# VH-VL binders against SWR1-complex protein 7 (SWC7), part 11

Target 1, 125 residues: SWR1-complex protein 7 (SWC7), of Kluyveromyces lactis (q6cpf9)
Amino acid sequence: MSTQNDSIALLLLQITLYHQQELAHADSSLSLDELLVEPIVDNTVVEKFTSHSMVQIYAPELAPLNIRSIKGLISDLFTNTNIQEPKNLITLANHYYSERLNYLQEEKIPELIQQMKDEYRKLAE

## First folded at step 5 (VH-VL)

Design s12 (framework fv_enfortumab)
Fold by ESMFold2-Fast, scan of step 5:
Structure s12 (fold): chain C 125 residues (1-125), chain A 124 residues (1-124), chain B 107 residues (1-107)
Amino acid sequence: as target 1 above (125 residues)
Amino acid sequence: EVQLVESGGGLVQPGGSLRLSCAASGFTFSSYSMNWVRQAPGKGLEWVSYISSSGDYIYYADSVKGRFTISRDNAKNSLSLQMNSLRDEDTAVYYCAREYSSGWLHSYYGMDVWGQGTTVTVSS
Amino acid sequence: DIQMTQSPSSVSASVGDRVTITCRASQGIRSWLAWYQQKPGKAPKFLIYKASSLQSGVPSRFSGSGSGTDFTLTISSLQPEDFATYYCQQANSFPYTFGGGTKVEIK
């Protein structure tokens, strides 16, 4: 299902964005703009993503992925997604968020919309 | 049919240069990561280089780093390997090989499609 | 770099024999191991991925097992077309590395 794939993609992008925002905040010599273009995937990103309940339940084939595989997944999302300039992690994540939100709004499923918003808010902590 | 065809091999003197090409057909080239793998006469397989589907991620074996450059042209369905400062030890058959992809996982499982190889001989 | 050691380097076998080839990684590679078959003068053929997943079109007499550092390729009943050199390859991290190969020969 495309909606399940979009949700998993959004999860990966949010985890990556939060991680890179943390790195930029901890080290003032690092530019967030530069970090947003080149995704940084380390064990923190891998473990948060592969252990997430959404991955465990709906995409268990992604659970054994390593750093290299996850970098590849993000790269593929950049090359296969039509997004507005500038092309970075924020615009890519916004694309998947908007697609998911539009689908849920058109189907009039307010409980799922709220659940999605709550889940992605937690990843930003 | 899914196919990879290498070209550009030949005889070159130590210190010389060669550019290898790999022509892809029968699949969406821009969706796959690609590899170069070589095999010296009577020896085993040695991985040389990797390039991601977008071209953004590139890796090299230590033996060729700084001398070889991998590149791709997705509009032309082609992969290239620019080889500079060639040494006797670079004598081998060079294969281009496609990274295996299973479903929505464009993961690092191994190489499922290989070309026939092109021979590079470095000698005076 | 992760070193891949194959054993034996060669084996002489007859049609119908069970052949086992081992591959050891110098570091843990989880299940990120592939197996290839190469016949003289030809490019390698992809046999197995993720240590134990048989590629489509590969005969069921081929099987792979293992995880972490120790891996095995088994041919349950050797056929004439199976005389070839077999290679393992780790896909866990760059640089990718191959084992030295195991030549399965007829006497």
Scores: ipSAE 0.006, ipTM 0.541, lowest interface PAE 12.7, mean pLDDT 83

Design s13 (framework fv_enfortumab)
Fold by ESMFold2-Fast, scan of step 5:
Structure s13 (fold): chain C 125 residues (1-125), chain A 124 residues (1-124), chain B 107 residues (1-107)
Amino acid sequence: as target 1 above (125 residues)
Amino acid sequence: EVQLVESGGGLVQPGGSLRLSCAASGFTFSSYSMNWVRQAPGKGLEWVSYISSSGDYIYYADSVKGRFTISRDNAKNSLSLQMNSLRDEDTAVYYCARETYSGWLYTYYGMDVWGQGTTVTVSS
Amino acid sequence: DIQMTQSPSSVSASVGDRVTITCRASQGIRSWLAWYQQKPGKAPKFLIYKASSLQSGVPSRFSGSGSGTDFTLTISSLQPEDFATYYCQQANSFPYTFGGGTKVEIK
């Protein structure tokens, strides 16, 4: 379902975003702003994503993917997500979160996005 | 309500070992990265080590690398620092400190909650 | 490693004075700088994050500014409880580094 696909996309985006932050902290020559639009995907991202319980249970076909395939999935999210904002890991994640909040009033969206971000943080870490 | 309590400090001889513990309460420990920061008598603050919320990312100050090991047990809400091959210059008050974060970015802004500190004295 | 140079090392001031403390990084750290207050025998207290954002519960007389390499902490009207040592800390990259501290002393 689109809901399952959105949840897996959010997980991938969250794991990738967290990894970019850790890389930028470990290496001052790396710009977080640049990594948000051209993320580094290495074995840490692949292992965390493919071994995650959500992937094992709801998307087991993704478990054997390698670096190239995961880079392809992220590239597809950048290409196929239609948003008016400049595309980066944050704006992509916000888009997928917001898709599932359309039954709620506009003024409540930021609060619910924050709650969803906190939940996905727990799953990704 | 949010609290960190260190223990395990003491007097040891050079070359000795000591294990520090930090007990967390009043917050979801597993959601926060943690730091150890020390302060030698009459001196400033010196960062010692970092561990991410999952335990997958660990960093050390050059002065302690290879001698100290940071670890955490999220089920027990505890942080540890195993200190081996202790030197006179390791004498300090050791603080555990929680690192704050902001929303979706999960960027680290600073250490918003600190323990009271535990004293380590390395001397013959 | 990024070196944080803090100045002055001490300043003597009176209640009601404006106090400014500077912190300089040996390379660019964007806005990833925090400020702490430490009183004798106590753990540090978090004051400011991301160079200029005031932590909840910290009095509005405290403010931070700067980006890149040059940063300042300002206390607009010093109160008796503000006599303490202040530290800056860069959170841009590991290893994290602190400034040497600035002691704000009673004049």
Scores: ipSAE 0.014, ipTM 0.647, lowest interface PAE 7.7, mean pLDDT 85

Design s14 (framework fv_enfortumab)
Fold by ESMFold2-Fast, scan of step 5:
Formats: sequence, structure tokens, C-alpha cells
Structure s14 (fold): chain C 125 residues (1-125), chain A 124 residues (1-124), chain B 107 residues (1-107)
Amino acid sequence: as target 1 above (125 residues)
Amino acid sequence: EVQLVESGGGLVQPGGSLRLSCAASGFTFSSYSMNWVRQAPGKGLEWVSYISSSGDYIYYADSVKGRFTISRDNAKNSLSLQMNSLRDEDTAVYYCARDRSSSWLGYYYGMDVWGQGTTVTVSS
Amino acid sequence: DIQMTQSPSSVSASVGDRVTITCRASQGIRSWLAWYQQKPGKAPKFLIYKASSLQSGVPSRFSGSGSGTDFTLTISSLQPEDFATYYCQQANSFPYTFGGGTKVEIK
């Protein structure tokens, strides 16, 4: 934890979470609670994730991945992340966000903390 | 069915205390931030307090700071508002409302599910 | 705190009318504005988020527009069930603040 891999995991969770929120708001037949544990991964999620600068620079092996592979990565995060709270996209994202923030605080890098917050905020805009 | 049900309202004298509860059902309560919003008779909506899904981030309106305390129990799917040093101006219907927003994640959508409200009357 | 000024305070309208309600923020709030509908004796109902996005299940006659400080809620063809009070709310920063409300009443 506290690695670049944690940042990539957080990015994937954030992009996926934002997408589920948008889907639930647009379509009354979709339950956000269900989407938080069984997310819909489509080309919007894949394109946003694989084209992101963090993936292009720090995890280029993930750039060619398709829908099936991205679903697999998300499934792996659900299986392998150990948290006390019920597992869903929000609780998993909160876990990785807290881990990353704690690491940056320990290293006393406040400008990177602010950059991280700004970066993830932009995913919602 | 996604539902929020408030309770604990009543008639109290100025300076008294009251504890409101909000019972959540039909959704994963621990995944959502929550708000208390009030409305005085014949007046508009006034935001009172916010608590994040984890309980780590809490905010209050200036009018209630130091007097009201918001808390949650994720194991019991419940939200609470402890109200101390009550004043006539605190007389209102109090609503609990689910918030899809996250201050950490930068998602600020608004309050999509509301309870029916519980009435608090502060008078001598 | 961000002040939300809503106008008009009330509007008298007939079924089929186009109704426009405005909401102004004292500071920039980007697109983080929500709109709510409240009928007498009922809790508010969520209508619009991010200034212009309709909550699922809300009729398409409702629309929102604006960014920064100046926002508008429009009901393109008022229906009998739309007579209510409407509130805007900024979700940009804490404390959250509501507009004073606009009562849409029958003419």
C-alpha cells in the first residue's frame, strides 16, 4: 500500500464510482446500491481509465485493456482489499484514498496532497 | 424500498435538550453521507449539519455550532442529532436526508432521499 | 458563507405556462447547484443536480441551466402537480446554503 499501484487502484475506483453515480442519476431502473457492488463497466470507464495520464506514465501495460480485463481488475480489488466496512466502490475508494493521503502526510509533501485532491475532484466534473 | 424515518421530536422548554434519530432502510447506510435540514413554520429550508459516510468529517451551520452534535451508528443504520441549549428559533420540522456527495472524492450531487420529518417545538 | 438569492418569491401561473425561477450565488459555485420541489406538508423532492442534470424519474419539462453565480430552473409547460415551492441549494462548499424559495401558485 502507499505505492503507485495504490494510486492506480484509486483512479480506477474513482472513475468507476463516478460512472455508476451518473448512470443511477440518469436511469431510474438502476439502483446505485446495486451498482456500487456490481458496477457496470462500459467503454466510457475503459476510455477514461486507459487514456488517463497516470496510466499512460505509471502503468502503460494497462493502456491496451478492454472491458473484460478492466472488469477483472475491479473484481480483484473487491477480492483482495481487506477492510472492516462492507465492500463496495465507495468504501474501497475511501480506503485507498486514506492510505495514499496518510503516506503523503508521513512524507510531509503537502503540495502533492493538494494536487491529488484536485486531480480526483476533476473526475467528478 | 429506500427509506428514512425520523423520530424524537416534541415540545421542550428553552434551554432544554432533545435527541433526534433517523432510521435508514433499503440501502447501504454506511456508504452515504447524511444531512440534517430544518424548516421553521412558514419559512424556507435551512441546512443544519452534515456527517460523512465514515463519520470522520462533520460540519455545522453557524446557528447551531456548540449546541448540536451529529453522530451516526453504521452498525444500526441510524443517524442522530443531539440538541442542547434549545432556543425558540430552533422550532422547526427536522428532516434527515441522504447525500450522494463525498467531500473526499469531490462528488457534490445533493440530497436525493428525505425522511418525512419530525417536529421540534421550543416554547415556554 | 455563500448566500443564495432566489427570485421571484412567488409566481402565479396557469397550467400550460412556462415558468422560470432564478437563483444567484454570492460567490462562484461552478455547477454545484441542486434544485428541490416541496409540496405543502411534504418533505422536499430532489429534481436537479449539477445545475442541469435531471434526477431519474423527474419529468423532462423540468430543466436547469447556468454556472458560476447565475442559475435558472425552467418548467416548460406547467402541470397541476407542479404547484409547489422550489428551492435551490449550493453544494460547492460547507456550510450548504439554500435559496429562500419560490412559491409557484395557481393564478
Scores: ipSAE 0.013, ipTM 0.628, lowest interface PAE 7.8, mean pLDDT 85

Design s15 (framework fv_enfortumab)
Fold by ESMFold2-Fast, scan of step 5:
Structure s15 (fold): chain C 125 residues (1-125), chain A 124 residues (1-124), chain B 107 residues (1-107)
Amino acid sequence: as target 1 above (125 residues)
Amino acid sequence: EVQLVESGGGLVQPGGSLRLSCAASGFTFSSYSMNWVRQAPGKGLEWVSYISSSGDYIYYADSVKGRFTISRDNAKNSLSLQMNSLRDEDTAVYYCAREVTSGWLHPYYGMDVWGQGTTVTVSS
Amino acid sequence: DIQMTQSPSSVSASVGDRVTITCRASQGIRSWLAWYQQKPGKAPKFLIYKASSLQSGVPSRFSGSGSGTDFTLTISSLQPEDFATYYCQQANSFPYTFGGGTKVEIK
């Protein structure tokens, strides 16, 4: 089931996932598989997340958070998300994305499905 | 129709500058990362530069780093490559290419749409 | 930088032949390898992504395999329109690198 809280969680996971993919692509000595388990939160992740319109509108209390606080939010997602697969950024993000997609498909709103895909695709870049 | 059209190529002397442009149409340009790839006469493909969909992440081949600058204008659906301090070995056909994505999870698959290329010749 | 080595540089083949092209990475790239076809005077055409996934619209006679460092592109039954130069490209890390190309020419 889609909620605003799930949408904010997906946003944070997407931004972090794409940032770590970029880091792995920039440095071939870094293992992407290892990075997916150990999230890297730096000013790029913080700025993209806290400046996002979804945070500004639906979770303005998160806008002033720093690196340590954002790391805490991601740690909470790793601890509290209940999935069958081993937990990493991909499996967590896929879980929240699938929940949102299933909700929109069940409601029969194809225009919003495409908007959601476009919205989340560009969040990390 | 999904299309990329390059322009700005020409003849220039060593040490000179050129600005290449790539006009995108038929797709949501702001949702895709873009690449410049070149090919010298009779030679293979050589990757030149990458820019993410937002413009926040930029990478260059070692051979052009410090001389070339990639940029994009999402409002105008255009990609640019500013080439400074040109050398004979920069002579090539320059292609702009769109990076295909699976959506959000695995964004780096390869380049599915290419322009027809613009020719840059650097000679005295 | 990751070096991509293609072999052979050129192969002469007849229509109906099975053609195999090999691509080797100097270090592990997982499955982040793409294959392209280029005809004289034309831009490259995207064939395969993630080592073995066929791009929509590409004929099923094309297939890719491999992971890590060793990769293969196979054309099961060469057609007249398949005479071209083929390139592999690693998408594992920046800078992106292409193989030197394999020219498939008529015998």
Scores: ipSAE 0.006, ipTM 0.587, lowest interface PAE 9.5, mean pLDDT 83

Design s17 (from g04 with heavy chain Y101T H107Y Y108S; framework fv_enfortumab)
Fold by ESMFold2-Fast, scan of step 5:
Structure s17 (fold): chain C 125 residues (1-125), chain A 125 residues (1-125), chain B 107 residues (1-107)
Amino acid sequence: as target 1 above (125 residues)
Amino acid sequence: EVQLVESGGGLVQPGGSLRLSCAASGFTFSSYSMNWVRQAPGKGLEWVSYISSSGDYIYYADSVKGRFTISRDNAKNSLSLQMNSLRDEDTAVYYCAREGTSSGWLYSYYGMDVWGQGTTVTVSS
Amino acid sequence: DIQMTQSPSSVSASVGDRVTITCRASQGIRSWLAWYQQKPGKAPKFLIYKASSLQSGVPSRFSGSGSGTDFTLTISSLQPEDFATYYCQQANSFPYTFGGGTKVEIK
């Protein structure tokens, strides 16, 4: 389920990144540059992520997670993602975005072609 | 093979100090959160402390707060527990235990799947 | 803190018996419950995670069920190697807490 993992990872990273941007805008004592490497995870991040339709449908095991668990997931992404750029929310999100695009281009299109061929055969009968 | 080996236990007087170590091998230590769990003679398991894979998130049982310090050295694949102001009630076998996922950021479990053999701490005059 | 209460504290059983152990949380822990087996003189062994998921390598006679506050561990046909103490543990929030243990003894 690596392709589903990549999609969910991207979702978590996007929600977390957007939240850091909002926090830095609201509170001038917070540095966005620092939050990009040490993000604040609060109930807003948890609720947005766990209630998202993608999580509810494709990763329901993540729906009951709390703040501690979500912090752990983000920490795991920083530890386990292998990139050459310095690790922060932006560079991690870009990595998973690229992985998702690769999946769509190389895996999904051939399956759709085969489905269309099968539909034609059924109509011909 | 995946292994955890504790060391540093011994006999110490009340008010004394001990430093426990846990050596990890056979897995990517930096990808896992670690726990210390203790067991007094003839008693049940008691959770002591947690440290995240990065070392940034640390939690303690109320009974040891202010006296014990958990730390890790990911370059040396080692976990430590510095125990100060030891009390009779701290007499126990101390285990280090691994938790979390190594393969991706989707948690397949939250539980302590690998344990060391334990090291005995006796606090007595 | 979340308190975990196990029942019974001990049970005497024979090989081939069905053994059921219960674990109750003082507040909701969803499915964040693990079960462990501990034999005399040994470290605990991980059996079950997320209330009902069997760890790789654990015999199928072990099963877990429950959610929220009430959980059970069942051994469908007790084997000689199953005489041990069993512990539940909640992983919903810190501090983590263990149940008091259930000793499964030979009749």
Scores: ipSAE 0.000, ipTM 0.534, lowest interface PAE 11.6, mean pLDDT 83

Design s19 (from g04 with heavy chain G100S S102T H107R Y108T; framework fv_enfortumab)
Fold by ESMFold2-Fast, scan of step 5:
Order: C-alpha cells, then sequence, then structure tokens
Structure s19 (fold): chain C 125 residues (1-125), chain A 125 residues (1-125), chain B 107 residues (1-107)
C-alpha cells in the first residue's frame, strides 16, 4: 500500500466532504446524507484540491485536472476501496486515515498521531 | 489564552464608512469560521456575517448585504468588516465570534464559543 | 429567514427557583440551536449547543431540550450569578437568527 497515494486520496476525500458539509449547511434543501454518497463536485473542490501543496509537490500530474476528471477520481475511490462498512465519504476517509495510523501505533507515537489529526483537519479546509 | 480583540469602532456620519478589525490569538485562527454579531443599545443580538475558515464561503444578514464586506487574513490572524453606506440603524456594539465545531472529518458548526469584548460604532450626524 | 421567538421577554425570579425559557423557530431547524447568557456590559457566553449539549465549564443546573421548532432552556435552581439575559440562536441555515432575548431579573 502506497502511503503517498493514500495521502492524496485522503486529501481529496476530505476536501470533498467539507465542501458537501458547507453546501448542506448553506442550503437546507440539500441532504448531507445524500451528498455523502453522491457528492457535488464543482470548481471549489477542483481549485482547493489542485492548488493544494500536497498535490503541487507529490502529485503535480493532478494539478491540471478539471471537474470531470476529479469526479472520475472520486468515483474510482468509491469503486476500488475495499471496506466492510457502507461506502460514503466518511467511511472512505476513515479507511485511508486508518491505514496511515496503523503503522504509527508502534512505540510512542500518540503525540505524532494527535499532531497528524490536527494537521489533516486543518489542511483539508 | 484564547482571545479575540476588536478595534476600529467610532463615530461616523450617515453615509460614511468604517473598517472593523478583530485580532485572534491563542488558537489556530485558520481552522475556525468566524462571525460578526452586533447589538444596538438596549436591544438584542443580531447576526451580521459569517466567513468560513478558508474564506471561500461568506454570508450576510439581509440588512447589511451589499454594504458590508467580511474578509480574513489567515497569515495575520485577523478578521475584518468593511462597513460602507452606514445608516443610523447600524449603531451598535460589534462583536467578532469564533464558531465552534466537532473535531473530526465533519466540521459541524454549532455555536459561537469565543467572543471579543466588542467595539462600539455610532452613526450620528 | 427563520424567525426565533423567545418567551417570556422577562421573568422575575428568586435564588433557588426553577426557571424555564422557551424558544420557537418559524420552521424546522432540527437540533441546530444554541443558547447564550449575557450579563450587562459583557459579551455573550456560550452555554448549550445542538439543543441539549452542555458546553464544558457550564454548571449542570443548566439544561436544554427540544427539537424541530420548540426548544426550552431550564435553570433548575437559580443562583445569584444567573441573573442575565438569555438568547437562543439557530444555526440550521443562513442567515443565522437570534431570539429576542429573555431577561431573568431578581424578584
Amino acid sequence: as target 1 above (125 residues)
Amino acid sequence: EVQLVESGGGLVQPGGSLRLSCAASGFTFSSYSMNWVRQAPGKGLEWVSYISSSGDYIYYADSVKGRFTISRDNAKNSLSLQMNSLRDEDTAVYYCARESYTSGWLRTYYGMDVWGQGTTVTVSS
Amino acid sequence: DIQMTQSPSSVSASVGDRVTITCRASQGIRSWLAWYQQKPGKAPKFLIYKASSLQSGVPSRFSGSGSGTDFTLTISSLQPEDFATYYCQQANSFPYTFGGGTKVEIK
């Protein structure tokens, strides 16, 4: 499993998830439960993801992607991620986060884990 | 010590302009959405404006839409409210307030947990 | 816009009394309701979020209940420091709106 690819997948899922949350918060006609399974991808998601430092440094080939291509990446994550829980943006994000967390649990990693949690939540917004 | 400090209030004539500032310290400013809330002398609280942590989502009360502009500078830990075309009914104490959220993948915004001391705006001829 | 109506506008009470304040939304807001306390000359203090969750550091004599359109804030045994104005606020949708406030004053 590639931790670099998992980090980029996690970033995309977080950006998409937070965007759905903001859309549902702003428009009461939108159901967050529905958006967690069928997210709305618009220029806000594309711009946040493609301009992100992680993408610029570690996946620059993703920087020129448009809405259709980003929708395709998210669709691929729903199709190809193997989890036991029903698939939605939260369960997918938890999966990729857990993969990274698993190898940090050896020895005294708790402080680094907490720092990572704080940084990823901040990073995606 | 988590705190917010407002400044920029004063006496202005109707039709004038003022810029309010709010300086944040003791927390990661870039991780929180912010609000401006005002209170006219002897009256209740009135929500004025919201800006998301990234600055990508902005909302205004109908009474100020088109006249006020909220903005933030995450590098400087500051929030601003540009107030144009001021009216007598804009006379109030203006508070900046941080919006609380759950820690996790969903940042559910549920209340304003940290408030500044307020800055007084008086619109009078 | 969602209108928030608080009742009563004021209540006179004695130390030790149970005080109940109500808040009604003009349309459903689920559980997206916060309660604040404001003392004269001070900024508001956050008390309760998501209708019934007590903010850390807030005394257990404060409690909130309700969902949808009808909400209550209860102070089970009023203390001298509780004389203040209380506001509800909906966070269900923009624009955010506050109730008109309920002043709890000494009898």
Scores: ipSAE 0.034, ipTM 0.675, lowest interface PAE 5.6, mean pLDDT 86

Design s23 (from g04 with heavy chain E99D G100T S102T G104P Y108T; framework fv_enfortumab)
Fold by ESMFold2-Fast, scan of step 5:
Structure s23 (fold): chain C 125 residues (1-125), chain A 125 residues (1-125), chain B 107 residues (1-107)
Amino acid sequence: as target 1 above (125 residues)
Amino acid sequence: EVQLVESGGGLVQPGGSLRLSCAASGFTFSSYSMNWVRQAPGKGLEWVSYISSSGDYIYYADSVKGRFTISRDNAKNSLSLQMNSLRDEDTAVYYCARDTYTSPWLHTYYGMDVWGQGTTVTVSS
Amino acid sequence: DIQMTQSPSSVSASVGDRVTITCRASQGIRSWLAWYQQKPGKAPKFLIYKASSLQSGVPSRFSGSGSGTDFTLTISSLQPEDFATYYCQQANSFPYTFGGGTKVEIK
């Protein structure tokens, strides 16, 4: 809902999405199309998310969460995000990215728009 | 100018070690996953190892697993391959090659679009 | 591991000929196939990605087709600079695997 919460939601979705791509790439028995709808949440997702500087600075209460809790957060995003497209990690991430981008454009903060793009690009790295 | 330059090849005896380096220039090295690919004299291409843009995901060909170690230094724009317990069958030209820009948004595997000139490793007594 | 089989291993052709090279995967790789061209003493050159998408700067006489297990690289009108060895490579899963190569030789 808030711009901070949208940023954290996008972070979680991006970390989860990147992890699914790596899992499908490493294991030919896994279908990425299926993982986009029912992602695997393991310690890699938890560690990357909870150790991220955005979480440490803006949502430190999320730092001690475990697999079960992180999986719950992702489930909540799937349930509560209102989009017209079929729900998957890509369409959910696109939604939160667009919400954040629209906010920054309305507030006339182009420097933050570029910073946001750079930070989320780094999640794929 | 987008460029990859390998170095560190040479003549070694079986059981010896070599460290190959690859210097990247003209692009944002930290945004790309990287590969080592080799080619034995008169033979085809053989994939050796992969490292993700962050360095968190690493994969090896079965023939080199446990003997070779891939690493990267994003601050120095460099990729390395530490080769231990070298065998005659490791004799080849070793190429470093840039993989797909890892963007979870694009969900696309492009292949290896930029290659170095190669460095020759000869393992013989 | 996914085995990539190329056929033929070599083909003799003349300038102006249509050349087709086949690549078969031992299991489904969707569209995650790349094609490369290699000239003697040189590094491979990226030609085609995602089975059918032509890399920028590659001549339009090159085309790729296929999905799943069967793939084809076609050169519609062979030019002198096209005499080279061609490789397919699957990027569906690790380990990455290359086909054995197809040498396109002058008649």
Scores: ipSAE 0.013, ipTM 0.579, lowest interface PAE 8.4, mean pLDDT 84

Design s24 (from g04 with heavy chain Y101S S102Y L106I H107R Y108T; framework fv_enfortumab)
Fold by ESMFold2-Fast, scan of step 5:
Structure s24 (fold): chain C 125 residues (1-125), chain A 125 residues (1-125), chain B 107 residues (1-107)
Amino acid sequence: as target 1 above (125 residues)
Amino acid sequence: EVQLVESGGGLVQPGGSLRLSCAASGFTFSSYSMNWVRQAPGKGLEWVSYISSSGDYIYYADSVKGRFTISRDNAKNSLSLQMNSLRDEDTAVYYCAREGSYSGWIRTYYGMDVWGQGTTVTVSS
Amino acid sequence: DIQMTQSPSSVSASVGDRVTITCRASQGIRSWLAWYQQKPGKAPKFLIYKASSLQSGVPSRFSGSGSGTDFTLTISSLQPEDFATYYCQQANSFPYTFGGGTKVEIK
């Protein structure tokens, strides 16, 4: 998928994962291992995600989403992400982080390197 | 140098209010959860309050719930504790302490690794 | 709330002694236990996190062990600078709770 979509997916996973860790920390009856595969999505996750500057700037169509819609997005990530590891919030986040890192290395950094090489060529002439 | 400096302590009448501040320097304040811990004269340590790195998760000891409010300003690298309806048993040295960190999006441990020098609160005439 | 019971409340020891301090939680806290050292008039010093992980800069004579409900702090060969009060603290769930402290006194 596109770099923008991968970044938004990673943001949602990161917010959700952070929230699960705080919930499990606050309530010992909640198992983090279980929450990593069946996360609790509440207004905290929705508000953090929809108000985030990355969503506001790059995916404003996601700003009005509610709990049901955000649960749907997370469910879609679990269903449609193609990874070899067992699927949980951590392995999904690792996947989208790797996709983002690949984009920076394969497209963005080479562009910047080429621009720098062009400037040096002009100076050498 | 990583440092936390408390201020705002003093002598207060029962029922009065005080605002404690904690100034952080030498580290990325916004990356750490913060705690207030107190110690009454000649007594042991008592945990008072916790605030997550973002400020979105806040917890209090039962003895201070409804009377104390923890807050942080990540832009100013400061932590605050607003203390209302003070009682004799609130007399203590109050420490601010930073707690652990995240490795990527996973918290690796809990523990208060850096403490301030403390500020003394005395609730009496 | 999780109660942390620390024993003994005090221990008299000589330089070179092996000192053992015990901390018990009223319910399971996994490995979310920290140990602190406090000298009179000073802020606590962080020693150990996650029950057995030594904080950078803390001498290797300090060690922690345990999981679940029973935890131990050991000082293998007591030094003059180790005379202090030691506290355990659980971070498994809120509210966080400290043990009552163990004062390590000179014999």
Scores: ipSAE 0.281, ipTM 0.745, lowest interface PAE 3.7, mean pLDDT 89

Design s26 (from g04 with heavy chain E99D G100S Y101T S102R S103V Y108V; framework fv_enfortumab)
Fold by ESMFold2-Fast, scan of step 5:
Structure s26 (fold): chain C 125 residues (1-125), chain A 125 residues (1-125), chain B 107 residues (1-107)
Amino acid sequence: as target 1 above (125 residues)
Amino acid sequence: EVQLVESGGGLVQPGGSLRLSCAASGFTFSSYSMNWVRQAPGKGLEWVSYISSSGDYIYYADSVKGRFTISRDNAKNSLSLQMNSLRDEDTAVYYCARDSTRVGWLHVYYGMDVWGQGTTVTVSS
Amino acid sequence: DIQMTQSPSSVSASVGDRVTITCRASQGIRSWLAWYQQKPGKAPKFLIYKASSLQSGVPSRFSGSGSGTDFTLTISSLQPEDFATYYCQQANSFPYTFGGGTKVEIK
């Protein structure tokens, strides 16, 4: 399955990225550099993503997805995102953040820009 | 031209059934969630049902749960509402309405931006 | 379910008057409120989204405000074509619910 919502793609990438950082911090045998390219997707990623307010509001059809489906979505983002940089969770997240910001700036929607920034900050916390 | 056209309304006896249809044109139907909204003679608007773009998420008003079934056929650009066990209080003009969405990949569900002309359902002995 | 209470049920005003319509939610809906205009015999028209954002093509005399539970639609200078019934609708959660409507009559 693919995702066609840049905001939802960014959300999934950020949740997945943060989880890899926590896993590498907890287990010194795990290489963050390797996890950025081949992330571990477990129930923590699934539950955080599917229960997130953005998914509940903007993509409720993604709420019942399981580990296999979420892995598929992440795989689709790696395969289908066209960027010049080497693909990893950071470069993919930066791409979707930039695309989303550009779209909102073109629409001149200050409220949505601020909402996006606020949601991004919450994921980084 | 973006357009929704309802059909299938008519006179039916209490306990009877009707199937309403809504034909969409001028936009990518498969990219939008759809609603049915009704209005009894001389009364206000009442939301009836919602179906997500994929058809995977469906919601109903309490007054119609168990009696009405919403469905869609994305290949034919059509929305349907199967109405069973009809009651006097189901007498109304029934509108199909498109959930609003931003251009591009962002889904913003904040209201219904395109409405059909309505089809009249009269439940009377 | 979230109940939407709209007031007044009707208002009579002269051309040029400022008209204010209120909508109250039984629980917090943040800014997920839409306003619609319905003229006699016609389908509703999308007027305002996310409480305060004006839909393209809608005259600037229309404005919306509020957040949480209390919302207001204002028509700054009423015109003859504004004779209509106005509805609020919450989009915060399912089931979607509408207010009871406010009929604006021009004297």
Scores: ipSAE 0.000, ipTM 0.526, lowest interface PAE 12.4, mean pLDDT 83

